Miniprotein binders against q6w4x9r395to579. Designs and how they scored, part 6

Target 1, 185 residues: q6w4x9r395to579
Amino acid sequence: GHCSLEGGSFVTTFDARPYRFHGTCTYILLQSPQLPEDGALMAVYDKSGVSHSETSLVAVVYLSRQDKIVISQDEVVTNNGEAKWLPYKTRNITVFRQTSTHLQMATSFGLELVVQLRPIFQAYVTVGPQFRGQTRGLCGNFNGDTTDDFTTSMGIAEGTASLFVDSWRAGNCPAALERETDPCS
Short names: E, the ipSAE of ESMFold2; O, the ipSAE of OpenDDE; V2, 0.75 times the mean of E and O plus 0.25 times the DockQ between their complexes.

## First folded at step 3 (miniprotein)

Design A31
Fold by ESMFold2-Fast, scan of step 3:
Structure A31 (fold): chain B 185 residues (1-185), chain A 89 residues (1-89)
Amino acid sequence: as target 1 above (185 residues)
Amino acid sequence: DTLREEAERLYEEAKKLMEEAIRAFEAGNFELAFRLAEYAGLLIEFAIRLAKVAIKEGDTDPETIRLLKFAEILARLVEYFIEIVAEEL
């Protein structure tokens, strides 16, 4: 399955449901029992520097009990707060420059992340078939049914993207529903 | 909002961005014209995806089908405009 974060604030789930949101927070993209050491993939959104949207992707984070790998739009890769030169390899994860504009995080557990650094910071998540029906977060539940792709952190299927997105906030931030001046909303 | 309503909003936003891109191009600001047109392209691609999902999920409204057709036309216009702008960069 493929999930994408494009154009600053647009998401397409593993079941191919597209949506847009307006929020500035860290959000859980993917949680799964298939991820080792309580791993989770997260996305950081902040205020956009382009006036046609108030929010854009600024970093992608892989967090587990052992690692906090941050790939940011300023082209810095850190693990546990320390900057790393590429290629950077741990026991199960390798981060390397795939092209002059793309970084890749390859794993031994069926997760692959490709980050486009330029011209627009974007992320692409690929998971193996073992993740089918076993994912939670902004990338959806990967069960082949788009009608329940907005399953909240409490297990409730919502009809709207805003309630879904707000349920996956990983920090103390304003809810997307509280913002009233989004140019695109 | 329905998927159709979201697609319609994105389509209207893309149109406004293209109007701004054309004005920037006419003013000789090719960098701005290129950025605005690229973003319009992203918006219109998402409008197309949303409209297609709406139709797949059972939306039989002729308005949704018309929206998809108009969005596909605008997407082609955006591609053409970007090619023209790129020649100036």
Scores: ipSAE 0.005, ipTM 0.400, lowest interface PAE 10.1, mean pLDDT 78

Design A32
Fold by ESMFold2-Fast, scan of step 3:
Structure A32 (fold): chain B 185 residues (1-185), chain A 89 residues (1-89)
Amino acid sequence: as target 1 above (185 residues)
Amino acid sequence: DTLREEAERLYEEAKKLMEEAIRAFEAGNFEEAFYLAEIAGWLIEVAIELAKRAIKEGDTDPETIELLKLAEYLAEWVKIFIERVAEEL
């Protein structure tokens, strides 16, 4: 299964359901019992350089009990707060430059992340078949049914993206996607 | 060439155009992004019509029903994208 984070704020789930959101927080992309050491993949969103009213992906984080790997749009890779030169290898994870504009995080447990650095920061998540029906987060539940791809952190299937996305906030930060359209002056 | 097969081809073409539209938008090419997204919107509306006709004519295949849902999701996303691109024009 494939999940993509493109165009700053556009997401396509593992079941191929596209949606867009507006938020400036850290969000859980993927949690699964298939990830070792209570692992989770997360995305950090902030204001976009193209339009100051928009949000864009600025970093992707893989967090487990052993590692906190951060890949930032400024091409810095850290683990547990320490900057790493590429290629960077742990027992189960390798981060390396796949092309002049792409970094790849390869794992031994069926998760692969490709990050486009230029011209715009984007992320592509690939998971093996063992993850089918075993995922939760912004990338959806990977069960082959798009109608429940907006399953919140409380296990409720929503019909709209805004409640779904807000439920997967991983930080203590304001949720811009809850903001209503301003009335005309 | 069944109605479902035609709808699927149009859906895949619309997806490719949206991938190009996103890349154009990210590069600051707002006119190109708008143009590509408008074409994708037209194609996806045709795909939805064909999928609905297939179902009306007796195609009860779960894949056809899923295709209709995917096409409707893409159509809504295209609409949102076009509205956003229009803000930059």
Scores: ipSAE 0.000, ipTM 0.111, lowest interface PAE 21.2, mean pLDDT 73
Fold by OpenDDE base, second read of step 4:
Structure A32 (fold): chain B 185 residues (1-185), chain A 89 residues (1-89)
Amino acid sequence: as target 1 above (185 residues)
Amino acid sequence: DTLREEAERLYEEAKKLMEEAIRAFEAGNFEEAFYLAEIAGWLIEVAIELAKRAIKEGDTDPETIELLKLAEYLAEWVKIFIERVAEEL
């Protein structure tokens, strides 16, 4: 399954359902029993302009009981809060520079992450077949059915992205917007 | 309007169209989604061209460069969207 976060606020789920949202929070991209040690992949969105519709991905975070890896445009930070020299390797996770503009997080448990740093920050999540039907978050449930991708954290299938996205907030943040509504525009 | 301003206008219009396209897609209106996305795709390509032209003609404003980048990424996403919608037609 391939999930992409592109263009600042556009997402394509594992089941290839495209949607857009605007938010300035940390969201759960991927939770799964297949991730060891209660692991989760999260996306950090922030305001990129003056308008509320000007939001962009600014970091990706992998968090488990053992590891915290924050990939941002400028650095990779781990548990100790220090920027790490790449390649960085833990027990089952390796972060390395794939290209001049791309970082990759490789794992031994079927999760792959590619992060494009420039010109804009984008992320591409790949999970193995063992994750089918066992994923939750903004990347969907990877069950081959696009109609239920907007399943909230409470197990409710939504027809639109806004409530779906909001349900996967990992913090106290403003509500997400599924459409660009700028009163000043 | 300057080339940048025109490009920006088209970029914003394309974004709006894509928002509508997404809604249509979510509602199962795939033909409409496809149509809207195709228009958006065309607009965004024009925006890209205008931005590039602006730069070529000496527009050194960082905002123009940023616009070009954003437009290019939107174009990419639109392409993906269109491909997805086409599977439903």
Scores: ipSAE 0.020, ipTM 0.401, lowest interface PAE 4.4, mean pLDDT 88

Design A33 (at its last look DockQ between E and O 0.09; V2 from the best seeds 0.00; counts 0 for: pae O 12.2 > 1.5, SAP 72.282 > 70, placed apart)
Fold by OpenDDE base, second read of step 4:
Structure A33 (fold): chain B 185 residues (1-185), chain A 89 residues (1-89)
Amino acid sequence: as target 1 above (185 residues)
Amino acid sequence: DTLREEAERLYEEAKKLMEEAIRAFEAGNFELAFRLAEYAGLLIEFAIRLAKVAIKEGDTDPETIELLKLAEYLAEWVKIFIERVAEEL
């Protein structure tokens, strides 16, 4: 399964359902029993401009009971808050520079993450077949059915992205928007 | 307007169209989604061309380069979207 976070606000789920949202929060991108140590992949969005529609992905975070890895445009930070020299390796995770503009997080448990740093901060998530039907979050449920990709954290299938995305907030933040809004409205 | 400004306008218009396309898609109106996305695709391609011409003619503004990159990305995403919508038609 391939999930992409592109262009600052565009997402394509594992089931290839495209959608867009505007939010300035941390969201659960991927949760699965297949991730060890209660692992989860999160996406951090922030304002990239003055309008509400000017939002962009600014970081990706992998968090488990054992590891915290934050990949941002400028650095890779781990549990101790220190920037790490690449390649960085834990027992199951390796972060390394793939190209001049791309970082990769490789794992031993079937999760791969490629992060494009420039010119646009973008993320590409790949999971193995063992994850089929066992994923949740903004990347969807990877079950081959696009109609239920917008399943909320409470297990409710939504017809639109807004409530779906909001349900996967990892913190207290404003509600997500499905469209660009006029700052005067 | 400069070429960059025109490209920016087209880029923004394409984005708006895609927002509508996404809504249509989510509502199950795949035909509308497809039409909107196709039109957005045309606009974004034109924006790309304008930006490239601007650069070729000596526009060295980093914003123009950024616009080009954003537009190229959007074009790719639109393509993916159209392919997805087409599966529903």
Scores: ipSAE 0.360, ipTM 0.740, lowest interface PAE 1.3, mean pLDDT 91
Fold by ESMFold2, look of step 6:
Structure A33 (fold): chain B 185 residues (1-185), chain A 89 residues (1-89)
Amino acid sequence: as target 1 above (185 residues)
Amino acid sequence: DTLREEAERLYEEAKKLMEEAIRAFEAGNFELAFRLAEYAGLLIEFAIRLAKVAIKEGDTDPETIELLKLAEYLAEWVKIFIERVAEEL
């Protein structure tokens, strides 16, 4: 399954459902029992300088009981708050520079993260087939059906991206902004 | 909004950003022109994705098909513009 996070808060889910939101928070991108040690992938968004309502990805975080790996737009990789030289390896995770513009986090448990650093900070999440029907978060539930990919943290399918995104906030953050010109949000 | 309606809004927003990017380029503000054009390109690419998903899900409206063609055409021009701006940076 493939999930993408592109520039101005654009997301395409594992089931190929595209959506956009405007938010300045950390969001749960992917949770799954297939991730060891209560693992979760999270995305950090902040306002962009292009317009007052636009937000963009500034970091991706992999959090588990043992690790808090942060890949940020300043090209610094940390684990548990300590900067790490690449390639960086734990028992089941390797982070390395794939190209001059891309970093990769490869794992032994079927998660792959590719981060584009330039020209725009973007992220691409790939999960193996064992994750099918076993995911939650902004990347959707990976069940082959785009109509329920907006399933909230409480398990309720929503019709709007903003309600769905708000339910996946991590921590105390303002509700996601609705796009200024969208009359149906 | 429907997928088509959102795709059209993004396409129109990208056109406005490109008008601003061209003005910035002509005024010699190449960093602003580059930033505006890159964002416009992102909007256009996402508009293309929305239109393609709409068509795949059964939207056969000629307006949706025309929007996709217009967005793909604009995306090519934006890429060319970005390359030209990058030469000045």
Scores: ipSAE 0.012, ipTM 0.483, lowest interface PAE 8.2, mean pLDDT 82
Fold by ESMFold2-Fast, scan of step 3:
Structure A33 (fold): chain B 185 residues (1-185), chain A 89 residues (1-89)
Amino acid sequence: as target 1 above (185 residues)
Amino acid sequence: DTLREEAERLYEEAKKLMEEAIRAFEAGNFELAFRLAEYAGLLIEFAIRLAKVAIKEGDTDPETIELLKLAEYLAEWVKIFIERVAEEL
């Protein structure tokens, strides 16, 4: 299955359901029992550099019990907070420059990530057949049915993207949450 | 919003970005023109995907079919514009 994050704020799920959202947080892109050591792929969104009224992808994060690999739009790759020179290799993950404008994260567990750095930061996620019906997050449930791709973290199928996206918020966004709940802010 | 309504909004946004790209090109800012046109191309590609999914899911409205055709035409125009801008980079 293929999932893409394009044009700053557009997503196409593993079941080919396209949608757009506006958000400035870290979101769970992919969770699956097929990912080792409680692994998850996450996407970081912030205000767009191209359009003042939009949000855009600024980083992709792979998080597990052992690793926190961050690939940023400024072409910095870190693991557990330490900057890494490419190619960077761990036991199960290799990050390398695929082309002058693309980085690839290859894994031994059926997940591949390609990141376009220029002219617009974008991500392309490929998962093997073992992930069918075993995924959760912004990339959908990979069950061959587009009508339930907006399944929230609570297991509810939504007709619109907004509640779906909000349910997969993973980052600590305390400023936004506190302002929304504090009438005196 | 329906898939058609979403695709229509993306199509209109892409048109506005192309207007900005043309102005950047006329001002001699080829880097900005290229980035704006590339972004417009991505929006149009997404509009095409939304329209195709709407049709696949049973939307037989002539407006949806027309939107798909208009988006495909704009995608070809954007491609030509990008090729022209690339000559100046």
Scores: ipSAE 0.000, ipTM 0.273, lowest interface PAE 14.5, mean pLDDT 76
ESMFold2 (binder alone), look of step 6: mean pLDDT 88; pTM 0.869
OpenDDE base, look of step 6: ipSAE 0.000; ipTM 0.181

Design A34
Fold by ESMFold2-Fast, scan of step 3:
Structure A34 (fold): chain B 185 residues (1-185), chain A 89 residues (1-89)
Amino acid sequence: as target 1 above (185 residues)
Amino acid sequence: DTLREEAERLYEEAKKLMEEAIRAFEAGNFEEAFYLAEIAGWLIEVAIELAKRAIKEGDTDPETIRLLKFAEILARLVEYFIEIVAEEL
């Protein structure tokens, strides 16, 4: 399955359901029992000064009990707060420059992340077949049915993206729903 | 030269045009965004047809199947993006 984060606001889930959201927070993209040591993939969105869209992707984070790997739009890769030279290798994860404009994080557990650094910071998540029906987060549940791709962190299937997205916030930040209804924002 | 190689080239061109379309949209250039997305849509349709034909003619390479899946995902994004942009026109 493939999930993409494109431009400042577009997401396509593992079941190929596209949607758009606006938010300036850290969001859970992918949680699964298939990820070792309670691993999770997260995306950081912040305000964009040049975009018609209010927000842009600024970093992708892989967090587990052992590692906190951050890949930022500034082309900096850190693990547990320490900057790393590429290629960077751990027991199960390798981060390397795939092309002049793309970084790749390859893993031994069926997760692959490619980030495009230029001209727009974008992310592409690939998971192996062992993840079918076992994913949670903004990338959907990967069960072959798009009607329940907006399943919130509470297990409720929503008809709209806004409640879905807001339920997957991982940081202390304003709710996306408040922004959608504020006439001054 | 092969059907897969042609599909791959067209997919990459369509992806590049969509990245340009998204940039134009984010800059408020809705007419440019619409135009670029339409062209990307045409290219991705051809890429899908070529990838499907390659598979039908016996291409068993997992990369060809992956290419078809990626092209179908991009085609769906293009359709959704055009709907969003049309609301701004």
Scores: ipSAE 0.000, ipTM 0.308, lowest interface PAE 13.9, mean pLDDT 75
Fold by OpenDDE base, second read of step 4:
Structure A34 (fold): chain B 185 residues (1-185), chain A 89 residues (1-89)
Amino acid sequence: as target 1 above (185 residues)
Amino acid sequence: DTLREEAERLYEEAKKLMEEAIRAFEAGNFEEAFYLAEIAGWLIEVAIELAKRAIKEGDTDPETIRLLKFAEILARLVEYFIEIVAEEL
C-alpha cells in the first residue's frame, strides 16, 4: 500500500482515495497492530502562510514505546529530542539520505517512509501486504475500498474529510478544513 | 581517513549487510532482508560517490579504480536483490 502526502495539504490513501484538508495539528497518519511497540506514524502540519488555507506538512514523526523519530523540513532527524547524524539506526529502524532532497526511513517490519525535503515537504508511506485491512489514520484502512477510507478513530465512516481528519488529531488544535479535490490538480 | 579509505570501509560494510540480507532471505525473513539491503544500497552509493570524488581529486591508485568497479557491481547486485525480495513481500 502506498500513501502520499503531497502539495502541502493533499493526501492519497492506501486505497488511492485522494483528498485535501487544511489543519495545523499533529495527526495519526498510520496506526496498526503490525507496527511493533505500539508504533504510529504521525504527520505534523503547520501554517505556511497567513490564511487558514495556507497549511503544509512540516514534519513526520514515528513514535513507539522504543523510539521517537522526527523528520522535519530542516533535515533534522531527532530521537527523543536529540539531533542525530545520518545514517541513524535503531533496532528496527534506519534513517538515511536517499538523495540530495530525499530522506528514507527503512524498517524491518514492513514500513517504509520517503520524505522529500525540497522544494515541497512531502511524504510517501509504503506498507507491506501484511498491513492490508489493518491500518487506520489519515492513510486509510488499506482494504481496497475507497468508500470507507474516511473511517474515524471511533470507527465511524464519514462522508467528508473534515470530521475524519479531526478524529485523528494527536493533540489539541483547531478543526480542519476540507476539500475533496484531485491532488494532481 | 582518505576518501578511498572511507569508501572502502563503506563498501565492506555494505558487503556485510548484503550477506546478512541474503541469510535473512534464505530464512524467509523477507522484511529484514529488504531492510538490510536498502541500507546496503545506500552505503554502496555513498562509497561509489566517495571513490569517484577521490579519483576526481587526483587519486591515481589502481586500488581506488578497482574499488569503484567492485562497488558499482555490488550496487547492481543490491538493486537486483531488492527487486527479488520485494516480490516476496
Scores: ipSAE 0.000, ipTM 0.181, lowest interface PAE 12.7, mean pLDDT 87

Design A35
Fold by ESMFold2-Fast, scan of step 3:
Structure A35 (fold): chain B 185 residues (1-185), chain A 89 residues (1-89)
Amino acid sequence: as target 1 above (185 residues)
Amino acid sequence: DTLRELAEFLYEIAKWLMELAKRAFEAGNFEEAFRLAMEAGRLITEAIRLAAEAIKEGDTDPETIELLYEALKLAWEVARFIRKVAEEL
């Protein structure tokens, strides 16, 4: 499964449901029993313009009991608060520069992250088949059914993106401004 | 669509490089397998960027969306393969 975070807060879930939101918080992208040591992938959004409807991705975070890897739009990679030179390898994770504009985080547990640094900071998440039906967060539940992709952190399927997005906030932040997209509309 | 066509082209080249990388790995040539896989990774990340940009600019063709997902799948395969090859070096 594939989930993307593209300019202007455009998100496509693992079940290919596109939506937009405009928020200024840290959000849980992906949480799963398949991630070791209570791992979670998170995205940090901040304002990109003077309008409250304009926000952008500024960092992606992989957090577990062992690691807090942050890849930020200023091209700095840290783990547990310390800057790291690339390629950076831990027991199960390798972060390396694939091109002058792209970084990749490869893992041994079926999660891959590609980050575009320039011209626009964007992220692409890929998970192996073992994650099917076992994911939660902004990237959806990866069960092949888009109607319940807006399952909140409390396990409730919502009809709107705003309640879904707000349920995955990882802190005290303003409520997200939602926009749903449909390729046919 | 120039962005989609270029993304398709890079995706196909990356697939070919991965086939070469796998053959090098099977032959025990881990340095060559690593080099080829790294080059495939470079091309596939550019393919992803171009396909994503096409979608962002309004290309909602199912073929373009499928290309992005196939490219992401290949990127996952490339990353996992690079890590496997690195263990042998």
Scores: ipSAE 0.000, ipTM 0.104, lowest interface PAE 21.1, mean pLDDT 71

Design A36 (at its last look DockQ between E and O 0.02; V2 from the best seeds 0.00; counts 0 for: pae E 17.6 > 1.5, SAP 77.06 > 70, placed apart)
Fold by OpenDDE base, second read of step 4:
Structure A36 (fold): chain B 185 residues (1-185), chain A 89 residues (1-89)
Amino acid sequence: as target 1 above (185 residues)
Amino acid sequence: DTLRERAEILYELAKYLMEFAELAFEAGNFEEAFRLAMEAGRLITEAIRLAAEAIKEGDTDPETRELLLEAFKLAIEVYRFIEKVAEEL
């Protein structure tokens, strides 16, 4: 499954459902029992301009009982608050520079993350087949059905992205604005 | 990190890159395959250097020597792959 965070405010789920939202919070992208140590992948969004619609991805965070790996737009990689030089490797996670503009987080448990640093900070999440039907968060549930991708943290399928996205906030933040649209438009 | 530990990291990274290079090759993306393989080559070469340096500095751990051996094996694989890909460019 492939999930993408592009254009600052566009998301394409594992099931290939595109949507757009504007928020300035940390959101859970991916939770799954397949992630060890209660792992979760999160996205940090912030204001990129003066209007409410000017929001962008500014960091990606992998959080588990063992690690808190942050990849930020300034190319700083931290684990548990400490800056790390690349390539950086933990027990089952490796972060390295893939290209001049791309960082990659590789794992031993079927999660891959590619982060494009420039010109727009974007993220691409790949999960293995073992994750099928066992994911939740902004990236959806990876079950081949786009109609239920907007399932909230409480297990309720929403028709629009607004409540869905808000349900996956990792903190107290303003409500997100949502618009379903093709990220290529 | 010790020299060995650093070498291990680079070794593993090189392996990852080669996996991606192989996938790219299979997909017919020879330019990407080449790029990835070349990077793998760089990393594995550095891994070899670090492991060798560790030994030179007195690392007597059999694992370090094993790493060096495995790194050489991987290097051979990488560069053979590079040659293969280059033929497709």
Scores: ipSAE 0.018, ipTM 0.328, lowest interface PAE 5.9, mean pLDDT 90
Fold by ESMFold2-Fast, scan of step 3:
Structure A36 (fold): chain B 185 residues (1-185), chain A 89 residues (1-89)
Amino acid sequence: as target 1 above (185 residues)
Amino acid sequence: DTLRERAEILYELAKYLMEFAELAFEAGNFEEAFRLAMEAGRLITEAIRLAAEAIKEGDTDPETRELLLEAFKLAIEVYRFIEKVAEEL
């Protein structure tokens, strides 16, 4: 299944239902028992969207008990607050530059993330079949049912989508992005 | 068959979908306009990825670079249009 964060403020769930998202904090994109070490994928939104939206995606975070990998729109990749040069490898995760416009985070546990850096910062999440019915967060539950209430609204303030999105706020950002200056720059 | 050729095809398809999306929007068919524009966005994003990959793999043709830049412009146009359509849904 595929989930996308596009145009600064639009999310298409694993069940292919698009909705608009407005918010200025960190939100859980994907949480699942299938992710090791209590892993979760998160999205950071801030004001000043490229497409004149009120909010836009500014970073994607993979957080587990071992790692806090942050990929920001400024092309800085950190893990546990330290800037990393690409390709960056851990036991189960590799982050590398796929093209001049894309970074990829590949994992051994059925999660793939591709980030478009230019012209608009966007994220694409792919999960294997073991995640079916086992996901929660902004990307949806991956149960094959697109009639879930949280995906019916195009605006977060007008319905179940709003309540759903607000329920996935990760709070006032200990996930605020720390820029780590390259020690060799 | 080449990365550049596939990117060109996706770019042209995205342009045609956007023409249909704009016609749907003018006709008041906002659901259809949104669907077509979101699909155009998917195609243009893939065109950008393929064109950039071609360049990374050694494609030095100026037309490939021009295609990438035109795809950048179309992507911005597509997502501005999607935001506009979303206001009517």
Scores: ipSAE 0.277, ipTM 0.712, lowest interface PAE 3.8, mean pLDDT 79
Fold by ESMFold2, look of step 6:
Structure A36 (fold): chain B 185 residues (1-185), chain A 89 residues (1-89)
Amino acid sequence: as target 1 above (185 residues)
Amino acid sequence: DTLRERAEILYELAKYLMEFAELAFEAGNFEEAFRLAMEAGRLITEAIRLAAEAIKEGDTDPETRELLLEAFKLAIEVYRFIEKVAEEL
């Protein structure tokens, strides 16, 4: 299964459902019981232009009880707040520079993350087949049915991306502004 | 094929897909334009990776560096096009 976070705040879920959102927050991309130590993958979005609708990905975070690995757009990789030289390896996670423009986080538990650093910061999430039907977050539920990929953190299937994305906020940040997607006030 | 040759093929395919994405956009088929541009973005991302990997593995041919620079330029254009299409969805 593949999930992508591409420029202009575009997301394509594990079930290939595309959507766009406008928000400046940390969001839960992927939670699953298949990730060890209560692991989660998170995405950080920030303002990228002069309007509220111009947001972009600025970092990806893997968080578990053991690690807090941050990969940021300035090519700095940290674990638990400490900068790390690449390649960086734990028992089950390896982060390395594949190319001058791409970093990869490979794991023993079926999660792969490829981060494009240039020309724009983008992320590509790959999960193994054991994750099928067992994911939550912005990348959807990976059940082969796009009609319920907008399932909120409360388990409610929503018809709009904005309500869905808003429900996956992590931490204290403002809700997505619906007015930024309305062509008329 | 060499890494550089594979990267060139993907780069040229991405350019081709963008031509069709632009035609779809002009025809008002914005969902098709979006899907084609996203595919072009995936191809150009891989082309960048392969060209950079070739340099990492010792390819000193100036054409490989030029390909990498051209692929970066194309990626920016693809992103801008995706933004334009998104305003119509």
Scores: ipSAE 0.000, ipTM 0.131, lowest interface PAE 17.6, mean pLDDT 77
ESMFold2 (binder alone), look of step 6: mean pLDDT 90; pTM 0.890
OpenDDE base, look of step 6: ipSAE 0.016; ipTM 0.284

Design A37
Fold by ESMFold2-Fast, scan of step 3:
Structure A37 (fold): chain B 185 residues (1-185), chain A 89 residues (1-89)
Amino acid sequence: as target 1 above (185 residues)
Amino acid sequence: DTLREWAELLYEVAKRLMEYAKIAFEAGNFEEAFRLAMEAGRLITEAIRLAAEAIKEGDTDPETYELLREAIKLALEVWRFILKVAEEL
């Protein structure tokens, strides 16, 4: 399965359900029992330039009990808060420059991440067949059915993206009501 | 969401990916252009399926027919662009 974070605020789930959202928070992109050491992939969104009505992806984070790998739009890669030279290897994860504008995080457990750094920061997630029906987060549940792709962190299938996205927030972020005043979200 | 609304969202994402693919191509980044265009191809194919299915299920809205027409037009552009980019790889 393929999930993509593109054009600043567009997401396409593993079951090919597209949606757009406005957000300034860290969101859980992918959680699965297939990820070792309670691993999770997360996406950080923030305001684009000086506009409060536009938000964009600014970093992707892989978090586990052992690692906190951050790939940011400024082309800095850190693990557990320390900057790393590429290529960077751990036991199960390798981060390297795939092209002049792309970084790849390859893993031994069926997850691959490609991050476009320029001209626009974007992320592409690929998971192996072992993840089918076993994913949670912004990328959906990968069960072949798009009608339940907006399943919240509490297990409720929503008809709209806003409640779904807000349920996958990681950490303290602005209230959902503040975002309702944005005419584009 | 309706099938048409899903198709429209996929169309808009594919259209934006093609804009970025063209920018990458003009910058000489052929691998990036290829990757973006291939993803646009995947999404636009699904947009066509969803729009056609909406029509099959009784959607007679002129906007749905216009969306299908525009999606087919973009799909042709995507596949021609992919062939062009592949020649540079």
Scores: ipSAE 0.000, ipTM 0.099, lowest interface PAE 21.4, mean pLDDT 74

